VH-VL binders against Probable Rho-GTPase-activating protein 6 (rga6). Designs and how they scored, part 24

Target 1, 235 residues: Probable Rho-GTPase-activating protein 6 (rga6), of Schizosaccharomyces pombe (o43027r312to546)
Amino acid sequence: TNLCKFTFPTPECAPPSLLLPHIFAQCVHFLSLNALHVPGIFRISGSGPVIKAITEYFYSPPHFWLDETSEIFKRIGFPSYIDIAAVLKRYIMLLPGGLFTHKDILNLLVPLYVDSSRVKVPIDIRNEMAALCFSQIDSYVRFSILCSLLALLHQIATRTQELENGMENTKDSTLMKPEALGIIFGPLLLGNSSTDLSKSCPSGNVNDLMRFETEKARVEAKIVEGLIIHWPEVL
Key: E = the ipSAE of ESMFold2; O = the ipSAE of OpenDDE; V2 = 0.75 times the mean of E and O plus 0.25 times the DockQ between their complexes.

## First folded at step 13 (VH-VL; framework fv_gevokizumab)

Design v5 (from s6 with heavy chain S100G, light chain D92E; at its last look DockQ between E and O 0.45; V2 from the best seeds 0.00; counts 0 for: pae E 4.9 > 2)
Fold by OpenDDE, look of step 13:
Structure v5 (fold): chain C 235 residues (1-235), chain A 123 residues (1-123), chain B 107 residues (1-107)
Amino acid sequence: as target 1 above (235 residues)
Amino acid sequence: QVQLQESGPGLVKPSQTLSLTCSFSGFSLSTSGVGVGWIRQPSGKGLEWLAYIYWDDDKSYNPSLKSRLTISKDTSKNQVSLKITSVTAADTAVYFCARGLVYWDYTGDFDYWGQGTLVTVSS
Amino acid sequence: DIQMTQSTSSLSASVGDRVTITCRASQSISSYLSWYQQKPGKAVKLLIYAASSLQSGVPSRFSGSGSGTDYTLTISSLQQEDFATYFCQQYESWPLTFGQGTKLEIK
């Protein structure tokens, strides 16, 4: 297993000049090289102490990368792929304000990837529309994070598909298909990008609101699933 | 409490038009996110979705039956109607109306159902 | 159209049993799946939505699981009132489609 070096990741289907926070970049780099085939990646919980240690390491200059000489590895050993994935996921989860600053991004993306029966737009056009939506991200760093992440997820999905194609009828739910990845990253990426949901709830009661939230999460998952699948065409 | 009740002719002759009415209470079809669907079930068979109407009067039909189906709503009466033209024996079934939940432009499932009304197509 | 298949049309069980009913979609439905209970002379009841979310008012002995194309309804401890026909339904895309149903009978 190759360790992370101080190089900005250039995942497949990512812009060439991505400027990423070191912690994120290194995680993406590591995962893209080593963990694309790992079952349950991003679903399986990492070690809390390890996640914490790695996170603290990166937030303690001059630590910019993980290599065999890193003090953190002397202290806690080499992190697993699951731990690195967990660090990345946590980073995204805790990103202030999320990746999307526009509150209406979810509403814009819903018709593109969720209800294709209602929206009579070809998928290529829908992907272009999605790209346009992403162009509204004001922060280059956030844009880069998004692109890099989706590129990584696309790679994982692609690898999963390749594995499945090699295994006829593999009902292995442990593989991280686009759907599974969407379930994880949908809410993470889009969860804060919705308007007052109470207005959209038919009855306004607590039970219906809960259902609404549940369905929202599913919608978010579906959107991200679509983005993952079509990422090369969106970028 | 949400309630739905189907009403129909009970018996219809072949080639005639079947008219069904769903009367509901406890909700309004003017409320965003609300829809009503029709589902039927032949005796001893599974459920078949027929049509769906949204609060905004948008409609969806089963493609296999679209040419024969017309769904409409009367919001003031809390009623949804379904018409099926050129009925045959194959249209003999229990017909249900049910409330659907819609989030954004995405149609969900049915959380409340009527008890159904039997319609027999016979000469 | 998405075909929903419940391979078991009838299942016999006893009170107290753990019961599992399966539903398979012809393509991925991204957990847009609901489970219904049908009893003669009664309105169909929604049990589970979004594959695994329990509808309000439904006993906790009911649970749903699955992803992609394969989904399962589980009754952890069967009660007398649970003998009924159960249907799965996808709402991922139009047209809405149902499984054939699984009739749960008393053994």
Scores: ipSAE 0.316, ipTM 0.726, lowest interface PAE 1.7, mean pLDDT 87
Fold by ESMFold2, look of step 13:
Structure v5 (fold): chain C 235 residues (1-235), chain A 123 residues (1-123), chain B 107 residues (1-107)
Amino acid sequence: as target 1 above (235 residues)
Amino acid sequence: QVQLQESGPGLVKPSQTLSLTCSFSGFSLSTSGVGVGWIRQPSGKGLEWLAYIYWDDDKSYNPSLKSRLTISKDTSKNQVSLKITSVTAADTAVYFCARGLVYWDYTGDFDYWGQGTLVTVSS
Amino acid sequence: DIQMTQSTSSLSASVGDRVTITCRASQSISSYLSWYQQKPGKAVKLLIYAASSLQSGVPSRFSGSGSGTDYTLTISSLQQEDFATYFCQQYESWPLTFGQGTKLEIK
């Protein structure tokens, strides 16, 4: 509903002149500049009342900046990085019709990002094919949301790598690696794709369905992990 | 109820072609999202994947053995065949066939196995 | 090729014991890992898929855990029918590869 032109703070990480909902643009801008280092970002739940208040405020005119000058934050205090990340996630979760409308998006993306795929795609062709898949997104606003989100997630992954280079045991880190971000955002971004159960669950048994859903979630996570890692190359 | 059963010659002479058949029931290779693989186990050793055939007749082979392996199916008979050319004593093993599920163009693990058939390569 | 290593080739245990079998991959396999049980003369049985998901019909005393390169199969209270050889297998990438096996023997 209330859209603005947006330039991602690191211009090489996203297409220029994106078109984003104001609330989404504010969250992405703020997190990109201030929160690339935050442990558990997107994994840890924020305050439900704070998230609701922010969301409702930005759907109502007039709109204010996500900073200390906004009247809402005089009442509720300025939100944490975790709260702002949760607003971003909730916006995507509630998006009518999801981000991808292509019927078989998983069949298109699996060969590009899942190593056990039957189809081995050369790296240079992979980037071109991924770009073609994203050009099929029906809405420029949805395309802009995807591009700005992946740019942000790529920056977080890059910063995590930089910070962990100095750590003795990275297994104890609470920083968000591409694998963890893929787990969170895989189902969120790809989980609305339609699935032919006859092709994916031959018996229709509830146990087979549970297994297919487990594998679906893993495929979605792996695809998004790959997109995060290789995002600048797709552009 | 998914069931698979291997059959083979038991004894094969060196340099000959080993032919194996997997007969199965409870599923069909005319249905998308399934495949059948062959795995072998030499005596006292671990499992080695050999080949995999998909419902759409696509095939994957273990690269170390690819030049010697041929997998094929007869969907109407619910059978999958494996041929291994130019056998040696190293091909003596128990041979298993197993069903796998395919998820959005990638191959899962093996959820149902046959009981295995012993093949001995001896002159 | 992803090498799967089960560092222990055999374990001795008694009925009622808790046992843990380990499997290590030469690179991250993102929990694309299955555990199998093999008894002589019988079909191999899938126990665990996706590292931690229990296959239908498998007793709840079996569980799987791990991530990245390191995975474990745990039997919480060993039963007489559990004496068998256990294999891990990765399905992250081609070729599909198995661990060497861990034989669980009765004391």
Scores: ipSAE 0.286, ipTM 0.710, lowest interface PAE 4.9, mean pLDDT 83
ESMFold2 (binder alone), look of step 13: mean pLDDT 90; pTM 0.932

Design v6 (from s1 with heavy chain H52Y S60Y, light chain Y96L; at its last look DockQ between E and O 0.50; V2 from the best seeds 0.00; counts 0 for: pae E 7.0 > 2)
Fold by ESMFold2, look of step 13:
Structure v6 (fold): chain C 235 residues (1-235), chain A 123 residues (1-123), chain B 107 residues (1-107)
Amino acid sequence: as target 1 above (235 residues)
Amino acid sequence: QVQLQESGPGLVKPSQTLSLTCSFSGFSLSTSGVGVGWIRQPSGKGLEWLAYIYWDDDKYYNPSLKSRLTISKDTSKNQVSLKITSVTAADTAVYFCARSLVYWDYTGDFDYWGQGTLVTVSS
Amino acid sequence: DIQMTQSTSSLSASVGDRVTITCRASQSISNYLSWYQQKPGKAVKLLIYAASSLQSGVPSRFSGSGSGTDYTLTISSLQQEDFATYFCQQYDRWPLTFGQGTKLEIK
C-alpha cells in the first residue's frame, strides 16, 4: 500500500493516528521538524524536474521516510526545503476530485471566518461549527491530509510570529505569515468548490467575471488564514 | 448601461421624516448578487454610509443612526427608498444611492453612483 | 467599526507629476479596499477595487497598492482632469466606512 499511519510530531496540533500517503507524510514530517523558519516557504517555486523526480521515485518504490541515504539523492543531491514544500503543494493540486468532496464548503465556512459576511457567528460557536464541517469529510485520508497540513501551517505561522517579534522592521520579512499562507493555500484547498453554490456573478461579462474570481480568491485566502490562526481551537 | 437617480424633497423641517427614492436602470434587484446602498455627504465633509439592501431583501444599517433608518425596495419599479425619521440639522447633506455587486456573500464597494440630491433640514 | 484614515487632506501637484495618496485602516482589511474620485457636481467614480484592481474605463495611470492596514493610490502622470477629491473605502466588514478624503489641487 502507499498509505501509512502518521502521528504529527507536535501531538497537540493534530489528531493522533492519521492515515497519509507515504510521500505526503514524509514531506510533512520533514518540514515540521526542519523548515519552520524558511523564508518564502510555499511561496517560492521549486524545481519542476526535481519535484517530478521525487514524486516518481516515491510512487514507484514506496519509501517511508526521507533521508540523505536514499538512492535517488545520491545522484541529484538532497532536495531543498523549497523543493519539498513544492512536492506537498503539487500533491494537493493533483489530488483527484480535490481535498473537499462537500460542494458547499465555501458557503459553510464564509460566515465562520469572513467578517464581511451577512451574518456574524460568535467566535466559540464558529470554531465548533468548523470542526463539525470537517467531520463531514468523506475520506479519512483527505481528512488526514487537511489536519496534517493545517498543523504544519499553524507551526510555521507561530514560528514566524516568534521570529518577527525579535525584528525591528517586519515589513522586510520574507517569513510566512498566516495571511501569506492563506493567499497560497486558499485557492489550492478551496478553489474547486462549485461557483454555482455561492452568490452568482450578476452579469457574466468579462469584467464582472474577473472581479468575481478576484473576490473568490480573497474569500478563500481569508478562510484559510483563519483556519491557520485558530487551528488549535478547531481540533 | 447602469444608471441611478436620486429623488428627494429638497427642504425638510426638523422632526419630520425624510423620504428619498433611488430609481435605477441597467440592472434589477430581482437578480442575485446585487445590492443598493445609500451614502450621504454633509457640505465640505466626508462620506457616510447609511444603509444597504440586497437583492433578497436582506438589509443593513449604520448603527450610529440609532435605528432612525428604514430601507426598502420595489423591484417591479426598479426603486429603492430610504426614510430617516426625526431629522435634525445634522441630517443636511447630499444623499447618494449607489450599486454594489455582491461577490461570495460579503459586502462590496459601490461601482455606480447617482448624481446625488441635496436635502436641507431647516426651521 | 474600522476607521479609515487619510492623513493628508490636501495635495498640490503639477500636470505630469507622480502623486501618491495614502489610506490607513485601524485593523487589517485584507485588500477589501476601494478608491473613489469625486469632482464637484459629478457622480462619484470608482477607480480601484480589491486594493489594486483597475475598474473598467479608468485610465491606466491610476494604480493601487498596499496590504493589511496600509494602502496607496498612485497617479503616474497627472492630467488636468485628475483635479478632484479622492476617498478610500473598506468593504471587509460592516459598517462600511470611508476615509476623510484627500483633495488633489493641480497647479
Scores: ipSAE 0.048, ipTM 0.624, lowest interface PAE 7.0, mean pLDDT 81
Fold by OpenDDE, look of step 13:
Structure v6 (fold): chain C 235 residues (1-235), chain A 123 residues (1-123), chain B 107 residues (1-107)
Amino acid sequence: as target 1 above (235 residues)
Amino acid sequence: QVQLQESGPGLVKPSQTLSLTCSFSGFSLSTSGVGVGWIRQPSGKGLEWLAYIYWDDDKYYNPSLKSRLTISKDTSKNQVSLKITSVTAADTAVYFCARSLVYWDYTGDFDYWGQGTLVTVSS
Amino acid sequence: DIQMTQSTSSLSASVGDRVTITCRASQSISNYLSWYQQKPGKAVKLLIYAASSLQSGVPSRFSGSGSGTDYTLTISSLQQEDFATYFCQQYDRWPLTFGQGTKLEIK
């Protein structure tokens, strides 16, 4: 699969041509190596001061590397994996304009992943169509960020599934299944790409708008869930 | 603000056609994303979905009753109509119309309901 | 067609009680489930949509949970006005189908 091509910059899978911001790349790399099994990753809030410190570190040249020998860790101590995840999540959240530049991306992805029972398109075709949608991302950097992130999330989801299969009765809500990851990253990745809700809401009243927002978030979550699950086949 | 009201004949003879009208206010079927459904409830029993119509005149019917059901809309009058042909005693029920909103790809739940109108099929 | 089953047709409870009503789908409905309240002489009221989202204007004592085929409506502290019949409904696919209803009665 092309999973390694669009994954985080690891020695094994990092393409030389992949241009990623250092803060993002290093967080993804770090999490990929150390935190795939961490319960509640991306769900549990990190330490504000730690997040701030790490963020400032990366935005203070020449700091571009994050490992156990990093100067920042000498100063503030070794952060938790949850903190690193929080740094990554915050970075995604603060990306200007989001990852998708075209508002139509959501409209194209909705029928592919949200209504699998009603959509009569085979999953392989849907994945190809999804890939086509991704091709609409004009920024190579944003495209790379998205691919790397989804690759990481897929790895986390896969690890979670492995853990779950080993634990027969774990109603453990801390497991980061694709659904949980979708809930977190759906709005983060797709929220800025949605059309004006006021135009899409039939009645325009506040209650309906609120529901529309809720449903929008659900749809976004479902899309990203699908992308996470099928990422290796998409790209 | 959203209101729906069902109207019907009250009494219908077997084999006749039952005509129902849903009058509504507070929304329009000319608005994209709006749908209206008919649901009925026999006395002491559960709810049964009958038909659904979208703003774009797309229609869905209960498969078990499809051959006997016709749903239509008059956007100018803010009305949705349902016809049921060849009625029998089994069609005796309270009939409801209800509004549904489409959110992206999914619809089918009903956020506003009429009070319902009782229709009795009897000789 | 998706069959919706409310195993309990009638439930007796007292004011202040925690009440749980269950609904099971014959196949997964992907959280496209709504809960309704029906009272005699009143319009049916939407309580919960998308399995767990509270409809605007509905008291917070109502909550929905579940996934896949199994869903639950919970009233954390039953009030006098909550004695009614409750229905679940799936809108995952056509045809739309309802549960048989659960009548909540005063103990």
Scores: ipSAE 0.280, ipTM 0.720, lowest interface PAE 2.0, mean pLDDT 86
ESMFold2 (binder alone), look of step 13: mean pLDDT 90; pTM 0.929

## First folded at step 15 (VH-VL)

Design w1 (framework fv_gevokizumab; at its last look DockQ between E and O 0.55; V2 from the best seeds 0.00; counts 0 for: pae E 8.1 > 2)
Fold by OpenDDE, look of step 15:
Structure w1 (fold): chain C 235 residues (1-235), chain A 124 residues (1-124), chain B 107 residues (1-107)
Amino acid sequence: as target 1 above (235 residues)
Amino acid sequence: QVQLQESGPGLVKPSQTLSLTCSFSGFSLSTSGVGVGWIRQPSGKGLEWLAHIYWDDDKSYNPSLKSRLTISKDTSKNQVSLKITSVTAADTAVYFCARSLTYYWDYTGDFDYWGQGTLVTVSS
Amino acid sequence: DIQMTQSTSSLSASVGDRVTITCRASQSISSYLSWYQQKPGKAVKLLIYAASSLQSGVPSRFSGSGSGTDYTLTISSLQQEDFATYFCQQYDSWPLTFGQGTKLEIK
């Protein structure tokens, strides 16, 4: 897969020089500029055929750029914001080993963002420790993907907050708050489908395992929620 | 299938020690993450947590009753015991034992399986 | 200690009704909340954990929601077997504490 240099539109939210797959860079760029206010972004399913077509396009050299003149759009039409978001989400989902490849990353992040031990970590320390966790990512591409994604999610969260603040009397539950984004991206970023969860489950009971997985997902969601909220300080 | 059953004396005199036993099956306290708690319910009142014991013999007590409570386990017998010293009429209640599970990232304090409870009456 | 308050001690409803039971914590409990069903002569049953997760084997008509200090148990369509007392419980902090219970009775 061909990579490109990528600069996030909001420099304060990402390192100045990122290295991203073309498909990912395009999605992030497009969403950052156009889709920060879209209700249900990343939650609403996109068009399967559109997602497939876009994905295939980028995996067929020399295609590395999509614009209004791209031939693919003559065939499938213009994708919605939801479709583009879905392409991005799918890309992350299909990454082998996820973005956090270190086996202990979850254990390192849990005490920072989940008050499971009832011990609160000071914000500054939490941010520093989180940054250290990110430093353990051995692939610059994965690091870039993670940074650009969290930057985007942070922007979405921020926009959501701004919109809510402007709404005096009505909370729009369709807007993507950090919590909602965490629910979606928690498992995607921190989940490890290859991990034998049975080893971490207190019992081999199916019901217990289901609960274990549910709780794990919740913890993952909380971590990513926290990262989204505090991303500029973590960076 | 997970099952718990409480046993007790039914009747205890004031100032005596109440001894309760929870017998369980379908799980073991040798398993990491497993815990057992005691909860009581006076007639017509809400539930009150008393004590908790984990697989690693870590124990937690209700602060209001800590001085009177002793929780212990016999892993080989699949039993958890609770002792309450210096009982009064206020200790009259249905006593429950219940299982909890702890995950490596979190201490869960809820209970997924309960016994049916045993009534203990403190009376002279 | 965290106080759990169920403002409604008793509620009358009919089969088929949508029922809502509320629970409030004296401080934020970060969704560390479970809902239980208690019937006379039966073991207490866990219904919901983590505020909104359905316990295995529990009918889908039961659901939990809420965050911070305010939580809700909802029965979408009340069945005859659902008449019971319902308790909330926080496990955010020691000591564990329960709500006073809400008795759901037949109207």
Scores: ipSAE 0.335, ipTM 0.736, lowest interface PAE 1.6, mean pLDDT 89
Fold by ESMFold2, look of step 15:
Structure w1 (fold): chain C 235 residues (1-235), chain A 124 residues (1-124), chain B 107 residues (1-107)
Amino acid sequence: as target 1 above (235 residues)
Amino acid sequence: QVQLQESGPGLVKPSQTLSLTCSFSGFSLSTSGVGVGWIRQPSGKGLEWLAHIYWDDDKSYNPSLKSRLTISKDTSKNQVSLKITSVTAADTAVYFCARSLTYYWDYTGDFDYWGQGTLVTVSS
Amino acid sequence: DIQMTQSTSSLSASVGDRVTITCRASQSISSYLSWYQQKPGKAVKLLIYAASSLQSGVPSRFSGSGSGTDYTLTISSLQQEDFATYFCQQYDSWPLTFGQGTKLEIK
């Protein structure tokens, strides 16, 4: 199999002894150590040929280590942080069935993280309920992917805040705040949820369907933004 | 196509109760997330939200007017009604009903389709 | 209550002009903001929802932008039919509140 045991570099941010695919583990490890400060990470597209080459070679035996000694990198050069982030995104995008198989996951998370929700939950109960939701993921590998990803995104958000505390104008910053990461990862993590939201799409009219998909994406982004901000507390 | 139409008395005497009806087509209040709101506009002034009712009968009222407002629905007739008690000249306005779509629990929304409005004048 | 402020009550412009209308919220509304067009004798029309999403059937010359407390409606090339009053509205929390309106008039 293509799995390895993984310990996230900052142990308070993730459970110990996760089980990850080699490609995912190497990308998360490399980014967590080297790329918390990279402007536009996950937002900017990487090089398509480089991403394809890495993806093809990581899925071919023998598995490569993400370092300069790999034969692929002697031919094409070592990938940028943007390229490695794109590989990580692509891995999540291509997961069969997505990360969540709990069909009500979106309905469970909306009251916890969406400010416009009619039901407000105190923060300590919110984090406890979120942790319970995630403990029900039916695959330890998918749980490990979620935990390591959110740990990485939390570190990026924390580092962004630290860097921007020294700035006069943060509005124009190209560093990745939780809201930007939420927009990118909301649909990736929650968008193929089996939660039945068809009751929220009145009559199935084309205009209503367009508005429904736009609002669904915004809710997904707000949930992931909240998870990134509060991740150590959920853990 | 989604359509809403307001009907009301046109003229109401002070201290009486103003009753308004919103009749609509192209959507149903039995559909999850659907709501109807009432908004008014006094002559030469801005828009003021009055009340809102959801498909599940959850209701919201403008706090400044809440003691005088009653909103209700009849899902089988595709109608929403608003009553305003103890009217004064300050209640003279054009009254609009409008559809809202709320896509998730306890989610507020904006108004994507409006009626043309009905003028109500409060005068002795 | 969240107060919505449109600092300009009236604008004069010519066909073809680029026009911007601003709206400020008294607290962050997380892009839960809509823009409406009102003409005398016509139903109010939703133009923009979620701060920047174009409502179906609205011409692409309309666009919305902004975040936090500051929001902008832009008409990239003003047309004769665009002379109207424009309102912003927040839907982040109850009670729902509107800006005072900005009337766009022919020069």
Scores: ipSAE 0.012, ipTM 0.566, lowest interface PAE 8.1, mean pLDDT 82
ESMFold2 (binder alone), look of step 15: mean pLDDT 90; pTM 0.933

